# VHH binders against EKC/KEOPS complex subunit cgi121 (cgi121), part 112

Target 1, 174 residues: EKC/KEOPS complex subunit cgi121 (cgi121), of Schizosaccharomyces pombe (q9p7j3)
Amino acid sequence: MILPLFPETQVHVFVYENVSNCAAIHEQLISQNPIYDYAFLDAATILYKKQVYSAIIRALEDRRDEQMKTKTIHSEVILSLSPKTEISSAFRQFSMTKKSKNIVVVKIDSKLTEEEEFERLDKLVEGNRVEFSDEELQKLIDFKVLKKNYKLDPSTLENPLASILSSIALRGYS
Below, E stands for the ipSAE of ESMFold2; O stands for the ipSAE of OpenDDE; V2 stands for 0.75 times the mean of E and O plus 0.25 times the DockQ between their complexes.

## First folded at step 13 (VHH)

Design yh39 (from yg3 with Y103F; framework vhh_7yz9_2)
Fold by OpenDDE, second read of step 14:
Structure yh39 (fold): chain B 174 residues (1-174), chain A 120 residues (1-120)
Amino acid sequence: as target 1 above (174 residues)
Amino acid sequence: QWQLVESGGGLVQAGGSLRLSCTASGFTFSRYAMGWYRQTAGNEREWVALITKGGSTSYADSVKGRFTISRDNAKNTVYLQMNSLKPEDTAVYYCTARGWDKFYPTEDYWGQGTPVTVSS
């Protein structure tokens, strides 16, 4: 996929359910294994495609502006999901954990087609690929976690997407 | 205070073997993944092998089946056994330590490297 604002950057997003090897993946991430050069998100924290894309765009903007707060573009995506500025907090909130079962995987600057990237990623993830759609994401979401991460209340739950996007966009602005 | 010291490099004929060692000091060795990279003049460092703190290993395709990475936490040492060496394996080999600060990765730490030359 090509984002209109960043036509030179190819992005792929994949969703996996019933992943059995998140612990192993997590270990490789800790080691910064270059084969695992993705953003691994806990699907329990993701409700909308636009949520993910907004984070990606913000990360790319940060990179463009040489204002990245994290070491890698993928880490920046994770940070960009959070309304908080603290990196560790963002990762705690949104990053895949050893206990995760469902994940969203983001690849930035891909040199491969979506299918080729999937084939590569499929060797790393032991789970079932599902469609990257709001419909599938809402099946995997933990609303308690979502509400906590974005401090959603009854008023903002009327339109959670707007609230989430605002949180992402306004991070660091008070 | 952080220090990684590589050793074991040298000249070897094609088909030969070398065993590289990297001794760490100044940090808790067991908390870090260890790895080997190699670099030739004018090129970027190439990932060769990695061993996690849990002992899981991974290798670049170019060395898979020939190289073996291992670690001894008691000695704060990571090893790279290189068998069936090829001329294209000629490079300066660097040891790296990779850590994780709770939820996000930290900077890599590097040794000064040990040269490996494989002659035809």
Scores: ipSAE 0.016, ipTM 0.301, lowest interface PAE 7.4, mean pLDDT 90
Fold by ESMFold2-Fast, scan of step 13:
Structure yh39 (fold): chain B 174 residues (1-174), chain A 120 residues (1-120)
Amino acid sequence: as target 1 above (174 residues)
Amino acid sequence: QWQLVESGGGLVQAGGSLRLSCTASGFTFSRYAMGWYRQTAGNEREWVALITKGGSTSYADSVKGRFTISRDNAKNTVYLQMNSLKPEDTAVYYCTARGWDKFYPTEDYWGQGTPVTVSS
């Protein structure tokens, strides 16, 4: 995927369901193993493709402007999903945990092709790869988690897209 | 006041072996993943090996099969056994403890570095 404001930046997004080795992956993530240098998100928190892309764009803008608050571009993607700038809260809300079952994996600045990243990730993730599409994401979302993370009231929960995107784009002002 | 002290570097001929040691103090060693990086003049630090707090190991492709990382929690020490050394392995080797604060990555702890020179 090519982003209009960042045409030089390679972005790949992968979705896995029924992942059985999240505890092992989590151990590698807290160890900051370079082989696992991806943003690993809990799919229970992601409803739309545009939600992920909005967070990626915000992270890339913060990197461009030398305003990153976290250690890596991938951790900045996780922070950028949150409507607040509290790092601890963002990771608790959106990052994969040892108990996750379905995950969304983001790779930025890959030196590999999409096919090579698929081959690499399929060796790390013990689960079923599915299409990165709104249809597939909507099978994996937890609406209670989504409501809590974005402070959605019952009326906005019926049509949450605009509220979610506004929260990500305006982070701290929405 | 944390400290990481590397030792075991030096000059060795191609095909030889060296064992690097890194002893930690000032933090709870057993709670941290430990790694080795290397750097040549004018280049960024390159990851070499990692060992998790649980003992799982990982290696860069360039050293896989030749280097072995291990740890001794009783001695607060991480080791890098380097076998079948090549001139391309010539670098300053750095020990690191991977920074983590409950939910997110933080600044790493780093040693001062130990030079390794492999002659042909």
Scores: ipSAE 0.691, ipTM 0.879, lowest interface PAE 1.2, mean pLDDT 90

Design yh4 (from yg3 with K53I; framework vhh_7yz9_2; at its last look DockQ between E and O 0.86; V2 from the best seeds 0.00; counts 0 for: SAP .671 > .668)
Fold by ESMFold2, look of step 15:
Structure yh4 (fold): chain B 174 residues (1-174), chain A 120 residues (1-120)
Amino acid sequence: as target 1 above (174 residues)
Amino acid sequence: QWQLVESGGGLVQAGGSLRLSCTASGFTFSRYAMGWYRQTAGNEREWVALITIGGSTSYADSVKGRFTISRDNAKNTVYLQMNSLKPEDTAVYYCTARGWDKYYPTEDYWGQGTPVTVSS
């Protein structure tokens, strides 16, 4: 996918369920192994496609404007999901951990087609790919985690999209 | 305070071998994954090899089967054994220690580089 405001930037998003090797992947992320140069998110924290796209757009805007706070564009996506500015909190809340079961994987600046990128990623992830769709994401979400991560009150929990997207867009302005 | 010092570069004939070394000081070497990158004039640095804290190794496609990364934590040293060298391997080779805080990646340490020239 190419986002209209970033015509030179190809982005792919994949979703895997029932991942058996998150601990092995996590060890490679700690080592910053370039083969694993993706954003690995815990799917328990992701309810909407728009949530992921909004974080990607925010990260790309911050890169364009030379306002990135983290080392890489993929780590910036993880920060961009957070309503807060603290980097360690964002990673603790949104990044895949060795205990994760379902993941969302983002590749920014891909030089490959979606199928080619999938072929590479599928060698790394031991799990079942599912469609990147709101339907599949809602099967994987943990609403208790979502509520805590975005400080959702009970009245917004049924339709939290606007609150979540505003948190991503307004971080640093409040 | 910290430093990474590469050595072992030089001129070698195609098909030959060379062993690079990188000795670390001023930080806890055993707590870092270590890597090698290379760079030709006018291009960005290209990843070559990585060795994790636990000793697991990974390689760029272009060097698999020809290059071997290893580490000796007692000597604070990472090595790159380069066999079956090709003219395309000509570059300045950089050692790096991959920075990590508890939850996220941080700034890496880099050596000053050691040049390798592979002649036809």
Scores: ipSAE 0.616, ipTM 0.855, lowest interface PAE 1.4, mean pLDDT 91
Fold by ESMFold2-Fast, scan of step 13:
Structure yh4 (fold): chain B 174 residues (1-174), chain A 120 residues (1-120)
Amino acid sequence: as target 1 above (174 residues)
Amino acid sequence: QWQLVESGGGLVQAGGSLRLSCTASGFTFSRYAMGWYRQTAGNEREWVALITIGGSTSYADSVKGRFTISRDNAKNTVYLQMNSLKPEDTAVYYCTARGWDKYYPTEDYWGQGTPVTVSS
């Protein structure tokens, strides 16, 4: 995927359902194993492709402006999904856990082609890869988690997209 | 407060072997994943090997099959056994303990580095 504001930045997004090895992946993530240098998100928190893209764009803007609050661009994507400025809150709310079953995986600045990342990631994740599409994401979302994470009011229930994107774009300060 | 002390570096001929050691103090070693990185002048540090708290190991493609990482929690020490050394392995080798605070990554602990020179 090519982002208009960052055309030279290579971005890949993958969705896996029915993942059986989240505990093993989580051990690698807390070890900061470079082989696992991706943003591993709990799919229960992601409703739209645009939600993921907005977080990626915000993270890339913060990196460009030398205002990243976290150690890596992938951890900055996780932070950027949160409307709050607190790193621990963002990771607790959006990161994959040992008990996750469906995940969204983001790779930025890959040195590999999309097909090569598919081959690599398919070896790390024991689950079924599905299309990164709004239709597939809507099968995996937990609306109670989404409403809590973005503080969505009943008045926004018909179309939460604008509220989510606004929350990501206007997240705190740097 | 905390310290990581590397040892075992030196000059060796191509095809030879070295064993690097890194001893930790000032933190609970068994709660940290441990890694090795290396750096040549003018370049960024590149990852070499990692061992998790549970003992799972991972290696960079350039060293896979030649290097072995291991740990001894009783001695607060991580090791890097380097076999079939090549001139391209010449670098300063750094030991690291990977920082993590419950939900998110934190600053790593780093040693001062130990130089390894492989002559052709």
Scores: ipSAE 0.698, ipTM 0.884, lowest interface PAE 1.1, mean pLDDT 90
Fold by OpenDDE, second read of step 14:
Structure yh4 (fold): chain B 174 residues (1-174), chain A 120 residues (1-120)
Amino acid sequence: as target 1 above (174 residues)
Amino acid sequence: QWQLVESGGGLVQAGGSLRLSCTASGFTFSRYAMGWYRQTAGNEREWVALITIGGSTSYADSVKGRFTISRDNAKNTVYLQMNSLKPEDTAVYYCTARGWDKYYPTEDYWGQGTPVTVSS
């Protein structure tokens, strides 16, 4: 996928359910294995495609402006999902853990087609790929976690997307 | 206070072998994944091998089957056994400790590098 604002950057997003090897993947991530150069998100924290894309765009903007707060573009995506400026908080909130079962995987700067990237990633993830759609994400979301992460209340729950996007966009602004 | 010191580089003929060592100090070695990179003049640093905290190993395709990475936590040392060396393996080899702060990746530690020259 090509984002209109960043035509030079190819992005792929994949969703896996019932992943059995998150602990193994996590070990590779904390080891910063170049083979695992993706953003691995806990699907329990993701409700919308636009949520993910907004985070990606925010990360790409940060990179463009040489204002990344984290080490890599993928870690910046994770940070960008959070309304908080603290990196550790963002990772705790949104990053895949060894206990995760469903994940969203983001690849930035891909040199491969979606299918090729999938084939590569499929060797790393032991789970079932599902469509990257709001419908599928809705099945995997933990609303308790979502409400906590974005401090959603009854008034904002009627349109959680707006609140989420605002939180992402306004991160670091008081 | 941290330090990574590589050793074992040198001149070797094609088909020969070298064993690189990297000794770490100033940080808890066992809590870090260790890796090797290599770089030639005018080019970007290339990943060669990685060994995780748990001992799992990974290799670049160009060295797979020829190189072996290992670690000795008791000695705070990571090794790179390089067999069947080729001229294209000629580079400065750098040891790295992959930084991690509980939840997110941090800065890596790097050695000063050891030169490896493989002659035809």
Scores: ipSAE 0.750, ipTM 0.904, lowest interface PAE 0.6, mean pLDDT 95
ESMFold2 (binder alone), look of step 15: mean pLDDT 84; pTM 0.862
OpenDDE, look of step 15: ipSAE 0.708; ipTM 0.884

Design yh40 (from yg3 with Y104F; framework vhh_7yz9_2)
Fold by OpenDDE, second read of step 14:
Structure yh40 (fold): chain B 174 residues (1-174), chain A 120 residues (1-120)
Amino acid sequence: as target 1 above (174 residues)
Amino acid sequence: QWQLVESGGGLVQAGGSLRLSCTASGFTFSRYAMGWYRQTAGNEREWVALITKGGSTSYADSVKGRFTISRDNAKNTVYLQMNSLKPEDTAVYYCTARGWDKYFPTEDYWGQGTPVTVSS
């Protein structure tokens, strides 16, 4: 996929359910294994495609402006999902953990087609690929976690997307 | 205070073997993944091999089947057994320690490097 604002950057997003090897993947991430050069997100924290894309865009903007707060573009995506400025908090909130079962995987700067990238990633993830759609994401979401992460209340729950996007966009602004 | 010291480099003929060692100090070795990179003059440092704290290994495609990374936590040492060496393997080889500070990746730590020269 090509983002209109960043036509030079190819992005792929994959969703996996019932992943059995998150602990193993997590170990590789901690080791910063180059083969695992993706953003691995806990699907329990993701409700909308636009949420993911907004984070990607923000990360790409940060990179463009040489204002990344994290070491890699993928870690910046994770940070960009969070309304908080603390990197550790962002990772706790949104990153895949060893206990995760469903994940969203983001690849930035892919040189491969979606199918080719999937084939590569499929060797790393032991789970079932599902469609990257709001319909599928809403099946995997933990609303308690979502409410906590974005401090959603009854007044914002009717349109959580707006609140989420605002949180992402306004991170670091008082 | 983190320190990595590589050794074992040298001159070898094509088809030959070398075993590199990297001894770590100043940190809890067993908590971190260790890896090898290599670099030639004028080029970027490229990843060669990685071993996790759990012992899982991975390799660059260019060295897969020829190189083997291993570790001895009791000796705070990581090894790179290089077999079937090729001239294109000629480079300075660097040892690295990798890990996360809880939830966030930490900086890479490097040794001074050990030179490997493979002649035709």
Scores: ipSAE 0.034, ipTM 0.441, lowest interface PAE 2.5, mean pLDDT 90
Fold by ESMFold2-Fast, scan of step 13:
Structure yh40 (fold): chain B 174 residues (1-174), chain A 120 residues (1-120)
Amino acid sequence: as target 1 above (174 residues)
Amino acid sequence: QWQLVESGGGLVQAGGSLRLSCTASGFTFSRYAMGWYRQTAGNEREWVALITKGGSTSYADSVKGRFTISRDNAKNTVYLQMNSLKPEDTAVYYCTARGWDKYFPTEDYWGQGTPVTVSS
């Protein structure tokens, strides 16, 4: 996928359900193994494709403007999902954990084709690939987690998209 | 105050072997993943090998089957055993401890580097 404001930036997003090796992946992530240089998100926190794209765009804007708060572009994507600028809370709330079962994986600046990234990730992730679509994401979301992460009241839970996107775009602005 | 002290570099002929060592002080070594990177003049550092705190190992494709990373937590030391050395392995080798603060990556610890020259 090509982003209009970042046409030179290769972006790939993958969704896996029923992942059985999250503990092993997590060990590689905290070790910052270069083979695992992706943003690994808990699918319980992601409701829309636009939510992921908004976080990616915000992270790329922060990199362009030399305002990244984290070590890598992939960690900046994780931070950018949070309505707050507190790094530890963002990772606690959005990153996959040892106990995650469904994950969303983001790759930015890939030197590989999308097909080659599929083959690489399928060797790392022991789970079932599903389409990156709103329909599939809605099967994996935990609405209690989403409500807590974005501080949604009951009136916004029926259609939270605008609130989530606004929170990501305006993160740390007020 | 932390330190990573590297040793074992030098000149070796193609097909030979070297063992690099990196001893850590000033932090709890056993809690960190340890890695080796290498750098040639004018290029960015290239990842070579990684060992997790649990002992799982990973290697760059260019060194798989030739290099072995290991650790000795009692000695606070990580090793890189380099076999079947090639002229292309000539570089300055850097030891690193991967920075992590409870939930997220932080700045890495780095050694000063040890030069390895492989002659044909």
Scores: ipSAE 0.693, ipTM 0.885, lowest interface PAE 1.2, mean pLDDT 90

Design yh41 (from yg3 with Y104W; framework vhh_7yz9_2)
Fold by ESMFold2-Fast, scan of step 13:
Structure yh41 (fold): chain B 174 residues (1-174), chain A 120 residues (1-120)
Amino acid sequence: as target 1 above (174 residues)
Amino acid sequence: QWQLVESGGGLVQAGGSLRLSCTASGFTFSRYAMGWYRQTAGNEREWVALITKGGSTSYADSVKGRFTISRDNAKNTVYLQMNSLKPEDTAVYYCTARGWDKYWPTEDYWGQGTPVTVSS
């Protein structure tokens, strides 16, 4: 996938359900194993495709402007999902954990095609790949987690898209 | 203050072997994943091998089957056993301790490097 504002940047997003090896993946992530250089998100935190794309765009803008606050573009995606500019909170809120069951995986600057990345990830992730779509994401979201992460009240929770996107785009400003 | 000290580099003929050592001080070694990177002049550092706190190992495709990473927590030391060396393995080899807090990546520790030259 090509983003209009970043046409030179290859982006791939994958969704896996019923993942059985999250503890093993997490061990590799905390070890910063280069083979696992992806953003591994807990699907319980992601409601919309636009939520993921907004975080990717913000991370790419921060990289372009030499304003990244984290070590890698993938960790910057995780930070960019959070309404706060605070690294530890963002990772606690959005990163996969040993107990995660469903995950969203983002790859930026891939030298591989989407199919080739899928083949690589399928060897790392023991789960079932599903379509990256709003419909599939809505089956995996935890609304209690979403409400907590974005500080949504009951009225906002009924239609949270604009609030979520605003939080991502304006993080650190208001 | 923290320190990583590499040793064991040198000149070796193609097909030979070297064992690199990296001894850590000033932090709790057993809590860190340890890795090896290498660099040639004018190029970025290239990952070579990693060993996790739990002891699982990973290797770059270029060295898989030839290099072995291991650790000795009692000695605060990580090793890289390099077998079947090729001229393409010529580089300065760097030891790293991978920085991670409970939830997020932190700054890595790096050694100053040890040079390895493989003659044809």
Scores: ipSAE 0.663, ipTM 0.875, lowest interface PAE 1.3, mean pLDDT 90
Fold by OpenDDE, second read of step 14:
Structure yh41 (fold): chain B 174 residues (1-174), chain A 120 residues (1-120)
Amino acid sequence: as target 1 above (174 residues)
Amino acid sequence: QWQLVESGGGLVQAGGSLRLSCTASGFTFSRYAMGWYRQTAGNEREWVALITKGGSTSYADSVKGRFTISRDNAKNTVYLQMNSLKPEDTAVYYCTARGWDKYWPTEDYWGQGTPVTVSS
């Protein structure tokens, strides 16, 4: 897909459930294997499509402004999901781990169609692709983790999206 | 304190073979993935091969089937066996080690490079 504010940047987002090889993928990510040039997120931490898009947009803005805090645009996406400025915290909060079972995969600057990118990624991920939708994400979310990551309370749980987006947008400004 | 020293480059005819070596020091070699890149003047550095700490290997499409990356942890050395060399393989080859935190990638470490020239 194309983001309105970044028309020259093609973005693809995929969701996988029941992934059996997260440990292997994690090893490749730690190794910074160019073949695994994606943002791999733990789906347990993602509730909304807009949450992901908001993080992507912020990462792209950071890159545009030459203000990236991390090494790559994909790592910047992970950072951008977090209300915290600490990179390590952001990764602990949102990045796929060896123990993850469900993941959200983000590709920035794709030169391929969605289908082509899927075919490429499908060789790397051993799991079932599901639709990137709020409905599917809602099935995979761990609300305890979500509440912890964004410090959600009963008053903000009525509209978690607003709180999440505010946290993402205001990171470093509180 | 991290240091990488490449060797083994030289002049070779097309179809020939070379074996590059990279010796590492200043860090726990066995804990890190090692890789090879190559670069020609005026161009960006191109990824060639990677070997994880677990021994899993990956290659760029342009060298797949011809190049083999391996490592000897006892010698703190990573190798690149280059067979069926082509003129387009001519470049300065760089060894890389990549630092990482528990959760996120850190800066790359590079050697000085070793030149490879493949003549027609």
Scores: ipSAE 0.553, ipTM 0.839, lowest interface PAE 0.9, mean pLDDT 93

Design yh42 (from yg3 with Y104L; framework vhh_7yz9_2)
Fold by OpenDDE, second read of step 14:
Structure yh42 (fold): chain B 174 residues (1-174), chain A 120 residues (1-120)
Amino acid sequence: as target 1 above (174 residues)
Amino acid sequence: QWQLVESGGGLVQAGGSLRLSCTASGFTFSRYAMGWYRQTAGNEREWVALITKGGSTSYADSVKGRFTISRDNAKNTVYLQMNSLKPEDTAVYYCTARGWDKYLPTEDYWGQGTPVTVSS
């Protein structure tokens, strides 16, 4: 997938359910294994495709402007999901954990087709790939976690997307 | 105070073998993944192999089946057994310590490198 604002950057997003080896993946991430050069997100924290895209765009903007707060573009995506400026908080809020069962995987700067990238990633993730859609994400979301992460209240629950996107966009501007 | 010292490099004929060693000090060795990279003049440093603190190994495609990474936590040492060496394996090989500080990736730590030359 190509983002209009970043035509030179190919992005792929995958969703996996019932992942059995999140702990193993987590170990590799901690080890900064180059093969695991992805953003691994807990699907329980993701409600919309636009939420993910918004984070990706912000990360890419940060990179473009040489204002990345994290070491890698993928970690920047994780940070960009958070309304908080604290990197550690962002990771706790949105990153895949050892206990995660469902994940969203983001690849930035892919040189492969979506299918090729999937084949590569499929060797790393032991789970079932599902469609990256709002419908599928809604099946995996933990609303309690979502409400907590974005401080959603009854007034914002009618249109949580707007609130989420605003939180992402306005991080650090409060 | 983190220190990595590579050794074992040298000249070898194609098809030959070398075993590289990297001894670590100044940090808790067992808490970190260790890896090998290599670099030729004018090129970027490329990843060769990695071993996690749990002992899981991974390799670049170019060395898979020929190289073996291992570690001895008691000796604070990581090894790279290189078999079936090819001229294209000629490079300076660097040892790395990799890990995370909480949720943040730590800076990579490098040794001074050990040169490997494979002649035809």
Scores: ipSAE 0.033, ipTM 0.541, lowest interface PAE 2.2, mean pLDDT 91
Fold by ESMFold2-Fast, scan of step 13:
Structure yh42 (fold): chain B 174 residues (1-174), chain A 120 residues (1-120)
Amino acid sequence: as target 1 above (174 residues)
Amino acid sequence: QWQLVESGGGLVQAGGSLRLSCTASGFTFSRYAMGWYRQTAGNEREWVALITKGGSTSYADSVKGRFTISRDNAKNTVYLQMNSLKPEDTAVYYCTARGWDKYLPTEDYWGQGTPVTVSS
């Protein structure tokens, strides 16, 4: 996928359900293993494709403007999902954990094709790959987690897209 | 205060072997993942090998099957055993301790580097 505002930046997003090796993946992530240089998100926190794309765009804007608050572009994507600029809180809320079951994986600046990244990720992740679509994401979301992370009231939770996107785009201005 | 001291580099003939050592002081070695990177003139540092605090190992494709990373927590030392050396392995080799605090990568610690020259 090519983003209109960042046409030189290659982006791939993958979704896995029923992942059995999240504890092993987490050990590699905290070791900063270069093989695992992706943003690993808990799918319980992601409701829309647009939510992920908005966080990617925000992270790329911060990199362009030399305003990244985290060490890597992939960490910056995780931070960018949060409505606040509190780094530790963002990672606790959106990153995969040892107990995660369904994950969303983002790769930015891949030198590989989407097919080659599928081959690579399938050997790292022990789970079932599903389509990156709103329909599949809606099967994996936890609405209690979503409500807490974006501070949604019950009426907003019925149609949260605009609120979520505004929270991501306007992060740090409230 | 904190330091990583590398040793074991030198000149070796193609097909030969070297063992690099990196001894840590000033921090709790057993809590850190340890890695090796290398740098050739005119190029950026490239990753070579990693060992987690749990002992899991990973290698760059270019060295897989020839290099072995290991650690000795009692000696605060990480090793890189380099076998079947090629001229393309000529580089300055750097030891690193990978920083992590709860949810976030923190500052890494780096050694000063040890040169390895492989002659053909």
Scores: ipSAE 0.618, ipTM 0.864, lowest interface PAE 1.4, mean pLDDT 89

